# VH-VL binders against q8ixk2r445to577, part 4

Target 1, 133 residues: q8ixk2r445to577
Amino acid sequence: FFGMLQNKGLTDYCFDYNPPDENQIVGHQVILYLCHGMGQNQFFEYTSQKEIRYNTHQPEGCIAVEAGMDTLIMHLCEETAPENQKFILQEDGSLFHEQSKKCVQAARKESSDSFVPLLRDCTNSDHQKWFFK

## First folded at step 1 (VH-VL)

Design c23 (framework fv_recaticimab)
Fold by OpenDDE, second read of step 2:
Structure c23 (fold): chain C 133 residues (1-133), chain A 120 residues (1-120), chain B 112 residues (1-112)
Amino acid sequence: as target 1 above (133 residues)
Amino acid sequence: QVQLVQSGAEVKKPGASVKVSCKASGYTFTDYYMHWVRQAPGQGLEWMGYINPNSGYTKYHQNFKDRVTMTRDTSISTAYMELSRLRSDDTAVYYCARDYRGYKSPFDYWGQGTTVTVSS
Amino acid sequence: DIVMSQSPSSLSASVGDRVTITCKSSQSLLYSSNNKNYLAWYQQKPGKSPKLLIYWASTRESGVPDRFSGSGSGTDFTLTISSLQPEDFATYYCQQYYSYPTFGQGTKLEIK
């Protein structure tokens, strides 16, 4: 699966990654932004290693969840996907993070008008449903 | 601009350990894998492994996985390679090398090398 | 591990000569998804660190003179120096990074 990773509940929003410096690819938070289908900021791939891979930039990035955090941060991909980079995209659209045993939910960023994907307890909310478009 | 500066020469006895440092500058340390390559006197280049400075994830060549430990300190942009249970055939120049654009990339910048001599 | 075999192990040449070094891999270094060959060439002078010359089999690294060129695909690769200069006498290594990196045994280019 590849393309825009769009949220069902927050209908017009997609995964978005745009680091401030092209020479500083990793370490930034993945956000949600209006789906526009342009450029490379919203192109992701779900791989056989259960990675959510950001292939449009080099070095290649993979979404990870750092210890004790609920945000999605871009890390460098590994030859073998580390545990904190493994996700399961279920048939029902839920995106499950294996290590934390939580689901990715579209949420409003605290004290902000922006939106971000956050790890939350798994529910049947459409805000936890995702699909590639 | 980009520089990799390694620690000085080491002389060790068999059975001892050696820890070589590699300080990076001129680029974002965590955005590039750091590889270690050694070269015995008059011999070719031998890849030992790499570390992802961002995550700390390491991959070692099977010839070294039981004896080598690669670490990093991101606060000072420094990578370390420790080799234990040293033998005489570990005598070599040890290099740190930055990959070009990821773990499957050529090495565009190299440290100056650290000579490690293992002798009784 | 992918085995890299260089030929020759050593050669002597004169300034102005055309020099060719070959490298063979035990398996293909061509990635079908991007049609790139994961092969690099390095130059190493005595007492110095290796220097990247060519990557992706044929792409010249920045600052590398035009007289250096890489060619080949799959399992057979070649480094060519069109007109040897005094500063080119060194040892050259091929490297694959299709898998975990491995190097050829090297080719020592000496002055005749």
Scores: ipSAE 0.017, ipTM 0.638, lowest interface PAE 6.9, mean pLDDT 92
Fold by ESMFold2-Fast, scan of step 1:
Structure c23 (fold): chain C 133 residues (1-133), chain A 120 residues (1-120), chain B 112 residues (1-112)
Amino acid sequence: as target 1 above (133 residues)
Amino acid sequence: QVQLVQSGAEVKKPGASVKVSCKASGYTFTDYYMHWVRQAPGQGLEWMGYINPNSGYTKYHQNFKDRVTMTRDTSISTAYMELSRLRSDDTAVYYCARDYRGYKSPFDYWGQGTTVTVSS
Amino acid sequence: DIVMSQSPSSLSASVGDRVTITCKSSQSLLYSSNNKNYLAWYQQKPGKSPKLLIYWASTRESGVPDRFSGSGSGTDFTLTISSLQPEDFATYYCQQYYSYPTFGQGTKLEIK
């Protein structure tokens, strides 16, 4: 699977990564933004190694979760995918982060009007269901 | 045995377009990005852009984005680079080179090069 | 773009010599999470395509003779040929792949 990774509950929102400096892709949070259909900063690939890759940069970025955090951040992809970069896209659309045993949920940050993907306890909420468009 | 075989030399007039092909064999074409790098006579290497053959996604260097188009045909494992509105300073050898994403991103195999001469 | 600068631009040497080529990047190519430097070295002979020699700053590509070695970290990198052979006279390029690829301007290694 590859394309725009869209939320079932927040139907107009897609995974989005637009780093402020294209020469330094790492360390910033993945956000949710209105799906624009142009690929680019919203174009991701789900790989057989269970990575969510950002394909619009070389070398490719891989979504990761740092220890003790609930936010998704961009790291550089590695020869062997580390455990913090592995997500299982389940049949029901849930995106399960194996290392933390939590699911990716579309959520609004406290005191913010922005939406972001966050790790949360797995539920049957549509806000935890994702699909490639 | 991995091979990248490019089309033959081209001579063009200013304002024309050129389309260079790069046929891949010996590996799964869609598993590797294909980059285009050019080299003007006596000069160094200049990266132009890449295509992801699996998705068709392209990224072009800012210097070329208004004149270059990169495409591929997965049925014949061939990548293409078309450069339009040619100028004399586009005279160069154009290379295709593959890049295995995620494992290592240096260019491990290169085509033999296509010489493009732009003269009036 | 990350700017890559090589020195010297040209170098004359004899068979058996130890030669050193340097490469400097405008920003660090060391990724702290995996402790790897995103730097490669290529050899280009006249009329031929470039050939990958070294990646991750110091890892030799398969089939590359052990007289070629890479070293350095962050912004300063070196390619060393410990005992120059006749087939080594070529132009050498460093390349960063930390971001969109950029190359050094090249170092031409000429026979004395």
Scores: ipSAE 0.116, ipTM 0.753, lowest interface PAE 5.6, mean pLDDT 89

Design c24 (framework fv_recaticimab)
Fold by ESMFold2-Fast, scan of step 1:
Structure c24 (fold): chain C 133 residues (1-133), chain A 121 residues (1-121), chain B 112 residues (1-112)
Amino acid sequence: as target 1 above (133 residues)
Amino acid sequence: QVQLVQSGAEVKKPGASVKVSCKASGYTFTDYYMHWVRQAPGQGLEWMGYINPNSGYTKYHQNFKDRVTMTRDTSISTAYMELSRLRSDDTAVYYCARAIQPTRLYYMDVWGQGTTVTVSS
Amino acid sequence: DIVMSQSPSSLSASVGDRVTITCKSSQSLLYSSNNKNYLAWYQQKPGKSPKLLIYWASTRESGVPDRFSGSGSGTDFTLTISSLQPEDFATYYCQQYYSYPTFGQGTKLEIK
């Protein structure tokens, strides 16, 4: 699968990665932003290694969640995907993070109108359901 | 007039490296991605990778990742593709081709004339 | 990689003929967000570089004669030459750019 990764509950929002500098691709948080339908910073690839890759620039970025954290951060992709970079896209649209045993949920950023994907306990909420378009 | 002019034919031995150049003219070099595509004798077209001439960032096809290096020199509007540890099955015509920025997800509208690389012992 | 298959591999025709070349992709090239098909067609004459004919499945490149037309959507695409001219004898390739670029194996158009 690849394309724009859209939320079922927060219907106008897609995964978005817009680093402040094209030369600093890794280390920043993945956000949610209005889906614009043009790919670019909202274009992701789901791989056979269960990675969510950002392939627009080199080095390739892979979404990861660091131990004890709930935010999705862009890391460097590795030849063999580490556990913190593995997400199982399930048939119902849930995106299950294997290492933490939690699901990716569309959530409001702390006291703001901005939205981000965060790890939360798995529920049947549409805010935890994702699809490529 | 938009043109991509490539360096001349090369004959190399197995294990050697080859560096092909592609000089752009007639447009703003940094506004277009530069792709590299090869064609073995009697075969179809095979994509190798691209470079963003503005940033210098590169994306390589997995089959070439460990042997290919793409670079550019913006002062002379020239892109380079170096392929190392050559094998006989690297014998092909190598093309540079431009595609509009900002993404890799585009068609290639202008192509260089091709550089024949022959790898023989 | 997305696999591209062309049919036929070779075709013999006469000047003035209507020629149709087909291209099939292993997965849909239709991007639902913008409703575009990420497919291009190229013409290559012996000893020459490929020349872009059509992009977005049906949009003709500037300077390409109107006898060339592209059609199709999703996984099935066609290139049609409505009235074949002597300069049209060449090999034709389809290319997807929905993912990392891949090309069909080519269709060689020869004089009957």
Scores: ipSAE 0.000, ipTM 0.528, lowest interface PAE 14.0, mean pLDDT 85
Fold by OpenDDE, second read of step 2:
Structure c24 (fold): chain C 133 residues (1-133), chain A 121 residues (1-121), chain B 112 residues (1-112)
Amino acid sequence: as target 1 above (133 residues)
Amino acid sequence: QVQLVQSGAEVKKPGASVKVSCKASGYTFTDYYMHWVRQAPGQGLEWMGYINPNSGYTKYHQNFKDRVTMTRDTSISTAYMELSRLRSDDTAVYYCARAIQPTRLYYMDVWGQGTTVTVSS
Amino acid sequence: DIVMSQSPSSLSASVGDRVTITCKSSQSLLYSSNNKNYLAWYQQKPGKSPKLLIYWASTRESGVPDRFSGSGSGTDFTLTISSLQPEDFATYYCQQYYSYPTFGQGTKLEIK
């Protein structure tokens, strides 16, 4: 699966990553932004290694969850996907992070009008449903 | 409580290799990236690279990528830095330093005591 | 690499003095998405390892006396010691982590 990763509950919002430097694409938080389908900032790929890749840049980035955190951070992809980069995109649209055993939920960023994907306890909320478009 | 303890001073000939160890304690070794920074006598700090102890993935500064190898042994919470083809200008104190995570940050909150490596004919 | 430039390279001061050290980056260290400056300050005493003082440009590390403060944004940053103590004579380094780490050349603070 590849393309825009769109949230069902937070209508018209997609995964978005805009690194401050195209030559340094890792270390920053993945956000949600209105789906526009333009450019590389909203293009992601779900791989057979259970990675969510940001592969429009080199080196390729993979979404990771750092220890004790609930945010999605871009890391470098590795030859073998590390545990903190493994997600299961379920048939029902839920995006499950294997290591934390939590689901990715569209949420409002703290003290901001922006939105971000955050790890939360898994529910049947549409805010935890995702699909590629 | 949280500390990094490095191996002792080394004296090497040009062309040789040196391997410095850094043992971590007081925290979960695999939860923090380990950076290596060196400092030549009377000079500033120079970043060499980092290792993700969880996966073993490394990133080296281009000045060292052909000569440096960073590894770790998670069973004993120890990181290693090996520098090969040593030159006299490799004489320096070498530090391991823990980088605080969240958000894959590169500032270093805990440092080893340093390992002096002297390269001399 | 992002180049970090400190000023002055060295200075002499007396106990009780207010001291300021400046650090300039070759590009902005401010990330617009989180409005944070990716800048840290360290203290290093002779024969010792660097010690983290400040991160995010202005946040003091735990245990650091409140006489130490960091300020600035974008490309210009300052470390201030409001009232110099005997134990503060050391070399200070700024470090950016907006990209892969680079350090300023250091500022040696000596007793007058």
Scores: ipSAE 0.025, ipTM 0.686, lowest interface PAE 3.7, mean pLDDT 91

Design c25 (framework fv_recaticimab)
Fold by OpenDDE, second read of step 2:
Structure c25 (fold): chain C 133 residues (1-133), chain A 120 residues (1-120), chain B 112 residues (1-112)
Amino acid sequence: as target 1 above (133 residues)
Amino acid sequence: QVQLVQSGAEVKKPGASVKVSCKASGYTFTDYYMHWVRQAPGQGLEWMGYINPNSGYTKYHQNFKDRVTMTRDTSISTAYMELSRLRSDDTAVYYCARQGYSKWSYFDYWGQGTTVTVSS
Amino acid sequence: DIVMSQSPSSLSASVGDRVTITCKSSQSLLYSSNNKNYLAWYQQKPGKSPKLLIYWASTRESGVPDRFSGSGSGTDFTLTISSLQPEDFATYYCQQYYSYPTFGQGTKLEIK
């Protein structure tokens, strides 16, 4: 699966990543932004290694969850996907993070009008449903 | 609380290899990147690369990628930096330095440094 | 690589003096998404490892005296010591972490 990763509940919002430059594509938070289908910032790939890969830049980035955190941070992809980069995109649209045993939910960023994907306890909320478009 | 303790001084001949260790304590070793930075006598700081102790993934500066190998042993919270094909201009103090994942950058704790002398 | 340039390379001052060290980056260190400057300052004394003083350009590390302050944004940054103390004579380095780390060449602060 590849393309825009769109949220069902938060209508018209997609995964979005805008690195500061081509030489630094890691260490920043993945956000949600209106799906526009243009450029590189909203193109993701779900790989056979269960990665959510940002492969429009080199080196390629993979979404990770750092210890004790609930945010999605871009890390470098590795030959073997580390545990904190493994997700299961289930048939019902839920995006499950294997290590934390939590689901990715579209949420409002604290003290902001922006939105971000956050790890939360898994529910049947449409805000936890995702699909590639 | 947080400490990075490095191995002792090394004296090597040109062409040899050196392996420096950095033992971490006071924090979860795998939750921080470990960087290596060296400093030639009377010179500034030069970044060599980093390792993700959790996965073992490494990134080396292009000036060293053909000669440097960074590894770790998570069971003893120790990072290693091996530099091969040593030259006289590799004479320097080598530091390990801790960096957070998200903050990506500043080094909040440093090892005491390991002096490596390369001479005929 | 992002190039960091410090000025001056060395300076002499007296106890009690106000000291200013400048660091310039070859590109902006300001990340628009979080409005943070990815710039740190370190102090290094002879025979010792560098010590973190300032990060995010202006945030003082815990335990660092308030006479140390960092300012600036984008490509121009400054480390200021408001009233120099005897223990402050050392070499100071700026470092960017906007990309893979690079350091300024250092500023050696000596006793006049």
Scores: ipSAE 0.047, ipTM 0.722, lowest interface PAE 3.0, mean pLDDT 92
Fold by ESMFold2-Fast, scan of step 1:
Structure c25 (fold): chain C 133 residues (1-133), chain A 120 residues (1-120), chain B 112 residues (1-112)
Amino acid sequence: as target 1 above (133 residues)
Amino acid sequence: QVQLVQSGAEVKKPGASVKVSCKASGYTFTDYYMHWVRQAPGQGLEWMGYINPNSGYTKYHQNFKDRVTMTRDTSISTAYMELSRLRSDDTAVYYCARQGYSKWSYFDYWGQGTTVTVSS
Amino acid sequence: DIVMSQSPSSLSASVGDRVTITCKSSQSLLYSSNNKNYLAWYQQKPGKSPKLLIYWASTRESGVPDRFSGSGSGTDFTLTISSLQPEDFATYYCQQYYSYPTFGQGTKLEIK
């Protein structure tokens, strides 16, 4: 699967990554933003190694979970996907982070009108259901 | 045996366009990104961009973004690079090069090169 | 773009000599999470396409003779040919892949 990774519950929002410096792609948080349908900063690929790859950069970025945190951060992809970069996209649309045993949820950033994907206990909420468009 | 075979030399006038082909064999064409790198006479190597042959996704260096188009035809395992509005400083050998691994842009196999001469 | 600088631009050596070529990047190519340097070396003979010699700064490509070795980390890298052979006459290029690919300007190796 590849395309815009859209939320079922927060229906207008897609995974988005727009780092301020293309030469230092790593370390910034993945956000949710209004789906624009143009690919670019919203174009991701789900790979056979269970990675969520950011395909608009070289070397390719892979979404990872920051140690001790619940936020999704961009890292450089590795030859063999480390455990913190593995997500299982399940048939019901849930995106399960193997290492933490948690699911990716569309969530409001505290005291803000902005939205971000965060790790949360797995539920059957539509805010935890994702699909490629 | 992996091979990348490119089309023959071209001589073009300023303002014309050129389309170079790169036919792959000996591996699964859609599994490896294909890059284009050029080399002006007596000069070094300059990266132009890549295409993902599976999806068709392309990324171009900003210096070529307005003039380059990269495409592929999976039925014949061939990648194409078209450069438009040619200038004399586009005179170079143009190479296709296979990305060594799916995640990193170092190049394990190169085409033999296509010489493009732009002169009036 | 990440700028790659090679030195020297050219050198002459005799068969059997030990030769070193230097490459410097404008920013670190060492990724701390995997401790790898995103740097490759190529050999280009006159009229031929480049050939991959080394990747990850020090990993020799299959089929490349043992006399070729790469070393260095961060911003400073070297390619060493331990005992120069006549077929080693060529131009050598370093290339970073920490970002979009950029190459050094090349080092031309001339055999005396």
Scores: ipSAE 0.079, ipTM 0.733, lowest interface PAE 5.7, mean pLDDT 88

Design c26 (framework fv_recaticimab)
Fold by OpenDDE, second read of step 2:
Structure c26 (fold): chain C 133 residues (1-133), chain A 121 residues (1-121), chain B 112 residues (1-112)
Amino acid sequence: as target 1 above (133 residues)
Amino acid sequence: QVQLVQSGAEVKKPGASVKVSCKASGYTFTDYYMHWVRQAPGQGLEWMGYINPNSGYTKYHQNFKDRVTMTRDTSISTAYMELSRLRSDDTAVYYCARGPRYYDSKGFDYWGQGTTVTVSS
Amino acid sequence: DIVMSQSPSSLSASVGDRVTITCKSSQSLLYSSNNKNYLAWYQQKPGKSPKLLIYWASTRESGVPDRFSGSGSGTDFTLTISSLQPEDFATYYCQQYYSYPTFGQGTKLEIK
């Protein structure tokens, strides 16, 4: 699956990654932004290795969850995907992080009008449902 | 075993377009990015851009983004590079090269034989 | 773009000589997570396509003679030919693939 990864509950918001330096793409947080489909910021791939790849850069980036964190951070992709980079996009639209046993939820950033994907306990909320568009 | 075979030499007039092909074999075409690099006579190597054969996503160097188009046909493991509005300073040997995808991959480990493009009035 | 500065631009040497080529990057090519430097060296002979010699700054590509070695980390890298052979006279390029690829300007190694 390729394209924009859009949230069902938070209507018209998509995964977005815009590092401040295109020559240093790792270590920054993935955010949510209005779906626009322009440029490289909202183009992702869900792979057979259960990765969510930011493959508009070479080498490619993969979304990872660092130990003890609930945010999605960009790492570099490995030939064999590490455990912290594995997600299951389920049939019901939930995006499940295997290592943490939590689901990716669209959430409002505190004291901000911005939104971010965060790991939360899995529920049936549409804010935890995602689809490629 | 891995081979990149490019199309033959081209002679073009200024303002014309040229399309160079690069057929890959001996590996899974979609597992590596395909890069294009050119080299003017007596000059160094200049990166033009790449295509992700899997998604078709392209990244062009800013010097070429308004004139270059990179495409691929996965059914025949072939990458294409088209350069339009040709100028005399576009005269060069154009190379396709297999590039890395994963962070633990090699650099440009295989290259095409090169395609000479001559632009002259 | 990451700028690659290669030196010298040209070099004359004799068979049997020890040759050193330097490459500097405008930013670090070291990825802390795997401690790898995304730096490659290529050899190009007249009328031929470039050939990969060294990747990850210090790993020789298959078939490359052991007289070729790469060293360095961060922003400073070196290609060394311990004992120059007749077939080694060529142009050499460094390249970073930490991000969108860029090449050094090249070093032409000529026979003295």
Scores: ipSAE 0.417, ipTM 0.851, lowest interface PAE 1.3, mean pLDDT 94
Fold by ESMFold2-Fast, scan of step 3:
Structure c26 (fold): chain C 133 residues (1-133), chain A 121 residues (1-121), chain B 112 residues (1-112)
Amino acid sequence: as target 1 above (133 residues)
Amino acid sequence: QVQLVQSGAEVKKPGASVKVSCKASGYTFTDYYMHWVRQAPGQGLEWMGYINPNSGYTKYHQNFKDRVTMTRDTSISTAYMELSRLRSDDTAVYYCARGPRYYDSKGFDYWGQGTTVTVSS
Amino acid sequence: DIVMSQSPSSLSASVGDRVTITCKSSQSLLYSSNNKNYLAWYQQKPGKSPKLLIYWASTRESGVPDRFSGSGSGTDFTLTISSLQPEDFATYYCQQYYSYPTFGQGTKLEIK
């Protein structure tokens, strides 16, 4: 799967990565933003190794979750995907982070009106359902 | 310096296919999307689609998705656009263009010289 | 798809004139995360490929003369040539790259 990773519950919102410098693509939080269809900052690939790649530049970025955290951050992709970078996109649209046993949910950022993807206990909420467009 | 060099002019009959090449030099081929844009005689510019040279992923405009195929060969930094089942209204100049990559990208900053495709009965 | 409407379709002008070309989009091209408008302007001379003049609505591409300027935000954009030179007679296109790229229909600038 390639394209915009869109939320079923927040219908107009997509995974978005907006690094301050294209040459420093790692270490920042993945956000949700209005889907614009341009690709680039909203273009992601779901790979056979269960990675979500930000695949516009070399080296490729891969979404990861550090142990004990609930935020999705950009790390460098590795030849063999580490466990913290593996997400299972299920047939019902759930995006399951295997290492933590939690699901990715569209959520409001605590101190603002902005939205971010966060790990939460898995539910059947539309805010936890994702699809590539 | 950045350069995009396209293959030469083609004359085709209706129903045939045409494959245009675009050879990139002067930058890392896999770092930018390659877009294809056409222009019919005396008309404006029409976007056809793009390829991500790193992954091979393609996105085609709905008007072309049943007839267009975009590919690349990273070993020679070359992108290809093949259009099948040609009609007379496919007569146009076909351009490759280096396209936006990140949120902080320009529009199309480098263009190939264009390939004239004439479809006539 | 985002529709781009450009006006006028053609205009005649003399060397030294101030020329203004307008472009309207069917939806906002302003990306609030970086506060940039994803709007570009191109110049095309007969038999040649388009050349990027302006990107992000108002940023001049390297090597483009300062008589070319872009302005506007959201849905309404303008390209201005402050003092027209002989080499400026060409067709000009606006283009959005906020979504999948779409172009205005073009403005042909002719010598009077």
Scores: ipSAE 0.007, ipTM 0.569, lowest interface PAE 12.3, mean pLDDT 85
ESMFold2-Fast, scan of step 1: ipSAE 0.006; ipTM 0.539

